# VHH binders against q9vxt7, part 29

Target 1, 187 residues: q9vxt7
Amino acid sequence: MPRPVLLIHGGAGDISDSRIAGKFAGIKQALRSAWGLLSPDNGSGGGSALDAVEAAVRSMELDENFNAGYGSCLNTSGQVELEASLMEGRDLRAGCITLLRDVMHPITVARRLMEKQRHTFLGGAAAQELALATGSERLQPGALVTEGARLTLKEFEDQVAQGKDPFFARTELTDDKPVPKTDPSGE
Short names: E, the ipSAE of ESMFold2; O, the ipSAE of OpenDDE; V2, 0.75 times the mean of E and O plus 0.25 times the DockQ between their complexes.

## First folded at step 25 (VHH)

Design o06 (framework vhh_8k46_1; at its last look DockQ between E and O 0.01; V2 from the best seeds 0.00; counts 0 for: pae E 14.7 > 2, placed apart)
Fold by ESMFold2, look of step 25:
Structure o06 (fold): chain B 187 residues (1-187), chain A 129 residues (1-129)
Amino acid sequence: as target 1 above (187 residues)
Amino acid sequence: AVQLQASGGGFVQPGGSLRLSCAASGFTFSDYAMGWFRQAPGKEREFVSAISWSGESTYYADSVKGRFTISRDNSKNTVYLQMNSLRAEDTATYYCARDSVAYARSGSVEAIATEYDYWGQGTQVTVSS
């Protein structure tokens, strides 16, 4: 039997203690939703790696704890713009989607693009047409916006109004040196 | 050397319970996910359950969901399988196994591998009338 592996990364950057539990729960759910597509106990002798990857990402797109689908970061106009990409390893085929709106599962649209092989990268109106023509539901405007995402945009706007760097907010240790690591022996 | 010592098997009537233990040594136990597998007479070895290195994620084969519970105690380097409502179909030799990859103790990564590199000796579970 093949020995498949599925690994899920929830994103780069520091995660506050208050968000850690939600991120871990979301990663666990994504892994659980995809596991049976690789497992012999699925009854089919295992699913494809593409099926498992798509299922895992679809789970994360429904989960507001991730910057994917529902709960994505907002652009400066307060709207969700969606991106997703997918690549298979055998032939290195890929599908890349950007500037998609009001579709719950951009990863599935990326897979549809990869499978058509017409273009590798598609965005905007063309991506929107592909999504709807191939069966994606058109959501009501704003359906993917969460209160958390609105608050994050508000904080960004407040930082810009205060003259801070619009790409990140951080407290620098003015008049202080970085605390060095303690003795390598511990304690 | 890496060692995994499974114990707690035995004979039990249908509907009964058993608790399997797997004591680990020779590696940093808390860095690895652990799994339970079983091999019934005349059948291929099959997945039963797994637990992530942190203990926060648990996974079960459909055939055992709701009846079996995996847990771990990192202070004792031990993984457990509580088996309730046992059926004749659960008769098998049960093996514990270590994930082939060590993971960071904490972080945003939780994983379960489908590849295991060290296997304990089996413990027999027999469920018979």
Scores: ipSAE 0.000, ipTM 0.172, lowest interface PAE 14.7, mean pLDDT 76
Fold by OpenDDE, look of step 25:
Structure o06 (fold): chain B 187 residues (1-187), chain A 129 residues (1-129)
Amino acid sequence: as target 1 above (187 residues)
Amino acid sequence: AVQLQASGGGFVQPGGSLRLSCAASGFTFSDYAMGWFRQAPGKEREFVSAISWSGESTYYADSVKGRFTISRDNSKNTVYLQMNSLRAEDTATYYCARDSVAYARSGSVEAIATEYDYWGQGTQVTVSS
């Protein structure tokens, strides 16, 4: 069996220097989560590539350093609308979820769609139904909303009110503390 | 023109085995998932099994799991259904069908016959003592 390769990307948004360290840490955690499933030597190995990918994304969905789940950007109504997609390369299967609300791990819902349904893409009520019917917990409204996300939305609204072009709106707040742009761990 | 020709049906005793074949032509066989359905007299057509384009993913109705095996040979443009441990309730006309969507399907094939766009002629399977 060939050695598995993991590749993770943590986003390409307007990322301030203060957010870099957290993102590196988050990526590392995601990699560790995924690798733990793939590596037979870790004792917990034996997982599939899908398992590993799902684990990595689940890790990122929990991490507010990303906007994949907890801490997602808000819509204009101040709500989190989640998206996730998963693809399997062997048979070219895919599952895509959009407009999912109040679920911790949309990637898992996407996988369930891929594995349990004939549809490739579900959104809104249909996605919600799938999530709940397949075992996802409905979170309390607003559970995925962070203060940072709220402030980001406010900033956006303020900018729009000032007549600024929303094309340049930030998706993340900036902190004042500079951090190294390189991973100090050497990992 | 798309053509599906099923064969291999017959009479068997309970516990017996049959292997159905479906020869396909008129399209790129390796681009499509294929399925088997069956219809007993007085009953609705029901999903039996399906296989992805590559053969790596297979799907089965609960009633045939562990007994039936679907496979395909893309070099021969043929899909097969190996039926073991046949039961009287397996008696039906079996139909081969092409999935309407090219390439892979997501997840377990919901046994909706409308998802298949071409159907072969049926082959009769009779399980009786």
Scores: ipSAE 0.006, ipTM 0.290, lowest interface PAE 10.9, mean pLDDT 86
ESMFold2 (binder alone), look of step 25: mean pLDDT 77; pTM 0.766

## First folded at step 26 (VHH)

Design u01 (framework vhh_5c3l_4; at its last look DockQ between E and O 0.01; V2 from the best seeds 0.00; counts 0 for: pae E 19.8 > 2, placed apart)
Fold by OpenDDE, look of step 26:
Structure u01 (fold): chain B 187 residues (1-187), chain A 125 residues (1-125)
Amino acid sequence: as target 1 above (187 residues)
Amino acid sequence: QVQLQESGGGLVQPGGSLRLSCAASGFTFSDYAMSWVRQAPGKGLEVVSDISWSGESTYYADSVKGRFTISRDNAKNTLYLQMNSLKPEDTAVYYCAKITYEISGSTVKATYDYRGPGTQVTVSS
């Protein structure tokens, strides 16, 4: 069998120099998490491609260096609304979750939808029900909100308070530079 | 003080073209989304097209999609509207508008500030 290939992307926003190290470390951790399941060289790699991808995303969902899961960007009400999607190319399957709240690892919920349900996309109350019914723990309200996310929202609010165009607003704080007004792609 | 001055309107036959311009001053032009709105005789104000601060995002009303193109030059503080394949129903006074955003509950609301005199566009055979 051909050697598996794992590719991880950690975001496409404007990332300040001070945040590069954290992002890089987080990507490496996600890669290690996935490769531990996938590696054919150590004899313990009995996991599937899906297992590996899920493991990588779960790692990122725990890492504040990414704006998914713990440390997610906030809506205008200061709340985390989680999204995740998983696709499998062999059988052309997909599972998508949106507006999930107070649950760690929405990627796992997306997988459960893909594997066990007929629906491809669930949101809100339906997604919440699926998550809890299939074994996800309900976290305390606000458990996924970080100080960084709160400050990012505040910056957004200040910008909007001036009436300025909120398009391409930052989704992550910059610690070492003034905010340049640029047109970022992808995030 | 916010100032907007439209130009480029006129009389044109159906199928013709016009290019509108808007000179902006009194605010940081590159910080704001801009819009073209129009008012036809006896009708309310209609949003024709919007453009983000950078120009990378645009919106068009269904009635003008494929015929009109909005653009901007932030270095010149100028907004443009290229109007092709004009129709009689495009006859209206066209205004340049500064878009101002605000948070309202869980949403972001847009307000259109059009304070210029407008420019008359008349499409007639």
Scores: ipSAE 0.296, ipTM 0.709, lowest interface PAE 1.0, mean pLDDT 90
Fold by ESMFold2, look of step 26:
Structure u01 (fold): chain B 187 residues (1-187), chain A 125 residues (1-125)
Amino acid sequence: as target 1 above (187 residues)
Amino acid sequence: QVQLQESGGGLVQPGGSLRLSCAASGFTFSDYAMSWVRQAPGKGLEVVSDISWSGESTYYADSVKGRFTISRDNAKNTLYLQMNSLKPEDTAVYYCAKITYEISGSTVKATYDYRGPGTQVTVSS
C-alpha cells in the first residue's frame, strides 16, 4: 500500500547561520501547503502529485527566503527574471519557462505550457504572452524586488566598479529588444 | 477581491436536470482548485464536489456520485455543475467556492470560506 512522498530541496549553495531558521521555516511551509493535496485524510479537491508539486513551488515563490519569485536575485538591470520547469511522470510531459517577468507564479505558467501538449522551452516575449493569455496577472514593475536583493546587486556593482581593468567590461545581460509589431508566423 | 457569481438554479421536478454555472473574477481562476458546496435549510455546509485547477482530478460526495458532474473552463473563468436525476434531498443553496488551505502544525485543512452569494435549487413535485 504505497504512501505518498513529497521531497523539497531549497536550492544549491552555502547557507549562512543567520538564514538557516528562515529557510527551514520556508521549507516546512511549502511542505504544509502541498501535503494536504496528497493526504488521504484530506476530504477535498486537488490530490494529484502535479497539484502538490505546484503548490509547494508556489509557496517558495512567495517566500523571500528563497531565490524564486519574490525577493529573488536581480539581473544587472535591477530586474527579477523568472524561470521554472515542471515534468510529470505519467507521459513524461514537461514545460520549461525562462526570462519571464512580473508574474507571481512562474511554476504555474510552466504547467500551462506542459498541459497544452507542448514539450518545449519558451522564453522572453513568447513566455510573457503565454502567461497573460492563460490567465496570469501582470504585476506592476518592481513588485518582486526586495531591499535585500537591491543591496546585493549594489554590492556586486560596487565590487566590479573597483576592478583594475577600466577598458574591459564584463559581459552583461541586456533587457530584451523591443518587440516589433509584426504578425507572428503561423506556428 | 474574489468575486464568484453562481447561476442556473431554479425549481425542478424529481428526476430532472439542472446545470449550474459560476463566473469567477478578481483572482487567477486557473491557479485554484474549486468546489461546489451546498446548504440545505437548517443544515450545515456540505461539500458536493471538488475539481483541481487543471480539471484533471475530481471528487464527489457519495450522495451525488454518478448523478452530478463537475467541470471547468479555464479560458472562460467558469466552473460548472451538471446535476442529473435530481432528488428532493438535493434542495439547497449551491455555492461556488475557491478552495484554500489552513495549516496548523502538521495539520492541513481545506477551507471553503471564499464563496459567492449562491443559487437556489429546489426539487419538488
Scores: ipSAE 0.000, ipTM 0.100, lowest interface PAE 19.8, mean pLDDT 76
ESMFold2 (binder alone), look of step 26: mean pLDDT 85; pTM 0.838

Design u02 (framework vhh_5c3l_4; at its last look DockQ between E and O 0.02; V2 from the best seeds 0.00; counts 0 for: pae O 13.8 > 2, placed apart)
Fold by OpenDDE, look of step 26:
Structure u02 (fold): chain B 187 residues (1-187), chain A 125 residues (1-125)
Amino acid sequence: as target 1 above (187 residues)
Amino acid sequence: QVQLQESGGGLVQPGGSLRLSCAASGFTFSDYAMSWVRQAPGKGLEVVSDISWSGESTYYADSVKGRFTISRDNAKNTLYLQMNSLKPEDTAVYYCAKLTYTISGSTVRATFDYRGPGTQVTVSS
């Protein structure tokens, strides 16, 4: 049996040097989470590639260094609108979620869509219904908003106010490294 | 055994052009990003350019951007570096390399997995 390979990418935006260490640490954590399921040498080994990938992304969704899940970039209304997609190459299937709100792990919802429903892409109310109907916990409004995300939005607004072209506005801040949160959904 | 062999170096006047080639063998060339690295006299190693496995993504050092072009032919297991508008400061030994990039703190470090013996490029009037 060939050795499995895990590849994780932590983003390619305007990343300052001060953010590199945090992202790298987060990637390593995601890798450890995934490999723990995938590696037969670990007590918890024997999981599928999908399990491993989901675990990696779930780890990253808890870490605001990756601007997904907790600490997501905000829309113009200051709200988190979550997106996630999952694909598997064996059967060429995919699940895509957009405009999901107040749910901890959109990647899990995307997987549920792929595995349990006929749709490939759900957004908004339909995605929300799927999330809750399949066991996701609704978080308190704003639970996924971080101070860093608010400051990023403010920077964008300030640029607009100054008459600058915000088309290439930053999605990454250069501020303090955040501490990942624990999963509040219990999933 | 992994082998990388550079060719195409030489003496050229400022403003001139050279095209370097690198023949690769002993590994699946098409699976890996490749790089050109140079070392000028009395200076450290500098990554000149990177190219992804498919050739779709490229990187250039600021010092060579707009003048150098990296490319590859996976069917021929060959890496290329077209060097135009050459300057005296481009004088160096140029290496074809497979690199591994690692992150330590806020620093990215490049390490040679494989490299060739190098080819000398000299830009002088």
Scores: ipSAE 0.000, ipTM 0.221, lowest interface PAE 13.8, mean pLDDT 87
Fold by ESMFold2, look of step 26:
Structure u02 (fold): chain B 187 residues (1-187), chain A 125 residues (1-125)
Amino acid sequence: as target 1 above (187 residues)
Amino acid sequence: QVQLQESGGGLVQPGGSLRLSCAASGFTFSDYAMSWVRQAPGKGLEVVSDISWSGESTYYADSVKGRFTISRDNAKNTLYLQMNSLKPEDTAVYYCAKLTYTISGSTVRATFDYRGPGTQVTVSS
């Protein structure tokens, strides 16, 4: 059995400084959640690479530090719209979900679509029906909305109202970015 | 609406001191890293100093290290730059900037939002 490798990328969105530590902690938690499914110590023998990838993304979907599931970006009506996609390497099957609402784990819905093999891409009402028919819980309206996401939408709307913004960018390596001095989970 | 208002600039002789302030509103100031950037006449922007959201980490350009001190008061939503031993080459418009980040692999890209009017610092005999 080849040596497993797991790589996690936390997304390309604009992040406040206070959220960087949480983002890295969330990536580490996602790694921990997924790595056990590739480990030889995994109870009933282990999981597939698909199981590991799904577990990693499910961890990020619960984590408000990521634009996935809980706390993800709001549309202009203040609602969470969910997207996820999954592809397996063996047969290159894929499942792509968009415009999904009120389910915690869109990545699991994407996997269910991939496994049906009828369509690769599904959105809107059809994606919603698939999610519910295959066992996703229907969340209460607004359950995925966070105050942070509301504030981000308000900041965006305010910037649109002002016209031109004076921005520039500088790329830095993470070895030049301070690691947080305290661990929130300490003791 | 994000608002940044710089103040504290002026005309000063070489070797003098100034303290710049930036009043921030329209965003959660204590969540964001902040910077002072400057633009000398006819030149591009230069990042002078950065400070982390908590104030625990700072960065200084080589041209100002040892002379300038960045600080913040998160309770008052205010960013400061203490400028000592001023030189004619420090003459510029100084802006405060709100920073946001994008993470890709092991790299971080910072975007500087310097939307205020800036404050003019002129160091001349």
Scores: ipSAE 0.013, ipTM 0.505, lowest interface PAE 7.8, mean pLDDT 78
ESMFold2 (binder alone), look of step 26: mean pLDDT 82; pTM 0.800

Design u03 (framework vhh_7sr4_2; at its last look DockQ between E and O 0.01; V2 from the best seeds 0.00; counts 0 for: pae O 13.8 > 2, placed apart)
Fold by OpenDDE, look of step 26:
Structure u03 (fold): chain B 187 residues (1-187), chain A 128 residues (1-128)
Amino acid sequence: as target 1 above (187 residues)
Amino acid sequence: EVKLVESGGGLVQPGGSLRLSCAASGFTFSDYAMGWYRQTPGKQRDLVADIYSGGDTKYGDSVKGRFTISRDNTKNTVYLQMNSLKPEDTAVYYCAKYTIEYTISGSKVEAKYTFDYWGQGTQVTVSS
């Protein structure tokens, strides 16, 4: 059996130098999470490629260094609308979720959809129903909103108000901007 | 009304562990950074650990590697896991809510953080 190959991409937005370390660490964590399922050498092997991919994405969905899941980009109303898609090459299956709300791991919902094979793409209320009916926890409203995401949206709005082209607007808050603190300990 | 209620403090022997909890209410918990501070009589209140809304953390030098701050936004709670406790960790521990002030500077938005609410504090005593 050939050795598995795992590739993870952490986004292609306007990423500042100061944010590289966090993203890199997050990618490494995602890789470790996934590889642990694939590699028999670490004692936790035995998972499928799907398990590994899901694990990687779940890791990323928990990490605010990525603008998905926790820390997702906000819509114009300041809300998180989650998307995820999963594809399996062996049987050419796919599951896609959009406009999901207040669920930690949309990738898992996407997998559930794929495995049901009733639909390939669900959005909004239908996606929400699937998520909850299949065991996803409904989070408190706004639980997935981060300060970075709010600031990013605000910056976007300000740029639009100034007549700037929003096509290349940042999708992630840069850490290049120091966060002023009145307490010397900082945040 | 903002309310912070600490729990989990007590007496423990050196090398022991405690887990503090701070239950928050009266604000959108997920939007705000939270922190743990500690204070002994006659001394300033010092940062133990703080955590951003997104989960980034900072620790005081004396507690790095021993303490872990975490949060559960679904429970509006911030935690402080304290391991390998030392006598010098004896203090009243306070939960803090940070406030955020946004300032527009040109095309950029800046955030200013400062603590604005404190819990009542919980006593942690490390003694043999």
Scores: ipSAE 0.000, ipTM 0.200, lowest interface PAE 13.8, mean pLDDT 86
Fold by ESMFold2, look of step 26:
Structure u03 (fold): chain B 187 residues (1-187), chain A 128 residues (1-128)
Amino acid sequence: as target 1 above (187 residues)
Amino acid sequence: EVKLVESGGGLVQPGGSLRLSCAASGFTFSDYAMGWYRQTPGKQRDLVADIYSGGDTKYGDSVKGRFTISRDNTKNTVYLQMNSLKPEDTAVYYCAKYTIEYTISGSKVEAKYTFDYWGQGTQVTVSS
């Protein structure tokens, strides 16, 4: 008999040699955090799959090795803007969040939106209000910004200033630059 | 060293009941899915029941409604309560521990349960 399967894709684009081990370790940690929640359908309408997916993404949102939450890429103003979405296959329910700030786990906000079924897509102030009203902690401004993300933005800006194609600029640092790793202060 | 020790097998009349136990050691029991399999001579082991670390269960079609798998994480033990036993349930019953197998291809990682360890088995015989 088939058993449940969980697949995680850690991102597209060129992965530098120096970051390959960190990405694989981060994916394995996300799988470990989610795997115990994954179970056969028991009449909960896909709740166990949603629990596992949410847990895996929350793990990646804490992990500065991924472009999600803590340590994600910065906008041109040096700030983190958050997005997340999910969909479940049974009834095709979905929740989509964009332009969220200062919340550690946008994937959980997206799930709350999906489960409330008032809207499919929220952004900006409406998404912010949903997050806080449903129990997300407001982080201090800048709490999700890492030194590694600042260095990555600087490298991107340097490449653009040199006339390089921004599509092929790296979104992560290489072995040639330091990669600070710190635990998020909001966990 | 991982160790799985089955017990509770024996001879029983059709319609009777048995309760199998599997005592586990050598790993963090509560982190792993466990299962029961059975084997008739000359055939592959067939799934009887799985129990996941969160407590959810899955059963083979031939035992649904008659067998119940459960676990006690404080005793590191998996149980199989077998009711309404039939002669076709006669087999060696094995306790199984699963692990996660990772397959890595570029930026993609797939994880799935795979078999890790098996006990020595306990014989269940249903005959009159």
Scores: ipSAE 0.011, ipTM 0.285, lowest interface PAE 9.3, mean pLDDT 77
ESMFold2 (binder alone), look of step 26: mean pLDDT 79; pTM 0.752

Design u04 (framework vhh_7mjh_2; at its last look DockQ between E and O 0.01; V2 from the best seeds 0.00; counts 0 for: pae O 16.8 > 2, placed apart)
Fold by ESMFold2, look of step 26:
Structure u04 (fold): chain B 187 residues (1-187), chain A 126 residues (1-126)
Amino acid sequence: as target 1 above (187 residues)
Amino acid sequence: EVQLVESGGGLVQPGGSLRLSCAASGFTFSDYAMSWVRQAPGKGLEWIGRIYSGGDTSYNPSLKSLVTISRDNSKNTLYLQMNSLRAEDTATYYCAKYTIEYTIGSVEAKYTFDYWGQGTTVTVSS
């Protein structure tokens, strides 16, 4: 009978050296928030695993070092739009939330949706009504926006205005040894 | 099991104010959104407004200038403050606990009230 295991992944993409320490500290905090909720006495899956996963994600949603909740990426209008999902392995139930605004913990809303078992996916006004009706508090508009997120959006916009691909993975776009792009109109 | 008991109704002169209360028991009040609904004699139900568990409110647009909904989660009590009452506000007033039903991927909600109080009657007359 396997011992409980908790694994946390903090997201994809390049992470600058200056951000690495904050992300490691945030992962450690998420592990600490969740580990005490795991118990071999709570069965082979289900409730205690869901509690631990929710707690870990709630910790990351409060942590501006992650693209979740507080400090998450902004749309091109400078607004935070929230998403979260979870799935449990016993019965493969899932809850998926998108286009949620101004609530601190979208993962908890996704769990509420999964546990109602009427829907797997909910977005926009319907997700907003579920969040508020089931106990989430409405934050002030902009409360989830950080200056770091604004700067990231501005950097993306600047690159798009210059005709660059901001998700470029080739060696032509590096911060240390940039390889000049060929003429934008030619190759 | 679930019980909702409205109080504070009675006779009020036109232009007056009245505060209704709804005492809740049999469920964790602080976890649920609540609504006020009214029914005038011989007429259908009219939704007044809703208050979410966190305190945010939403009102029937035709009534929003006349009413204020509040709650005290420590006392399991829902309130309806009504001002500038008119004869047409004569009705039985109910508090209700409700469920939101959604279809998959829907941005629209369907509200269903799963429990009601017995109502308290407000009469606006001289």
Scores: ipSAE 0.000, ipTM 0.188, lowest interface PAE 14.6, mean pLDDT 75
Fold by OpenDDE, look of step 26:
Structure u04 (fold): chain B 187 residues (1-187), chain A 126 residues (1-126)
Amino acid sequence: as target 1 above (187 residues)
Amino acid sequence: EVQLVESGGGLVQPGGSLRLSCAASGFTFSDYAMSWVRQAPGKGLEWIGRIYSGGDTSYNPSLKSLVTISRDNSKNTLYLQMNSLRAEDTATYYCAKYTIEYTIGSVEAKYTFDYWGQGTTVTVSS
C-alpha cells in the first residue's frame, strides 16, 4: 500500500512572530497525533484516514495557538460559535457544524453528522442537540473563551472606533496561558 | 427617534476640568455601548473612549490619563470627565451610540456607530 500523506495547515493571517513557535509546536503535535494512527510502526497503525484527521483537528481544537475550539475567535457578543467540517473522499460524505457552543470538539460532532445523520449541514440548536445526544459534554459557558480572544476582539473594536481599517486587524493576540493538558469534555 | 444631546461645553482655562454630559433617548440606553469622540478645528475625528453597557471602559491611550467615561443607565446619560485640560483639547465633543445591543457581562458590542449627537464645544484658553 502506498505511504499515507498527512497535510495540516495551522491558519492564515497576520500572525505575530511571538506566536510562530507555538503554532509550529501545535502543528507538530497534531501531526504526531494523526500519524500515530496511520503508521504501523507506531504500534497503533490500525486507524483510518478519518481517525487520523479527526485526531489532528482535535489536537488543534485543544490548542490555544489556534483560533478554533479552545481560543476560538469571538463573535461581536464575545461568544464562541464553533464550526467544523469533515469530508470523506472514498464515499463522498460530508458533515458540517456551525454555531455550536460550549463543546470542546466540534470536529467530532461533524464526523457524527457525516456518519450517522441524514443531514450534511446542521447549525445552532440542531447542531447542539446532535452534539449532546451523541455524547459530547456541555462545557461551562465561556469555557472556550481565552483572554487572548477577548483582547483580540477588543483591539479590533478599538481600532474601528479609532477610524482604522478593520480589515487589517489582528485575529490573534499573544496569550501565554498554558494549553489544557486534559480534554474538558471528557471525550 | 434616537436622540443624543451633548451638553457641558464651554470656555475653560488651561489646567481646568470639565464634565460633559450626553442625554440619550429613543432607545434602550442600558443595552448599548457608548463612545465619546472629538474633532479639533481643522483636524479629523479622534476617538476618546468607550463604555460598555455594564460600565467597562476603554480609552485612547493618548488621553487615558486625562479622561474618564461613565454612565448612569437610570438617567440615560453618558458622561465625560476631563481633567488638566490643555489648549490642544479644544474641540467639539460628540457622543455616539454603537449599533449592536450589548449584553452586560460580555465583551464589547459592535464597533460601528449609528447615531451621533450634535456636539458640544470645549475651548481651552487663558
Scores: ipSAE 0.000, ipTM 0.212, lowest interface PAE 16.8, mean pLDDT 85
ESMFold2 (binder alone), look of step 26: mean pLDDT 79; pTM 0.774

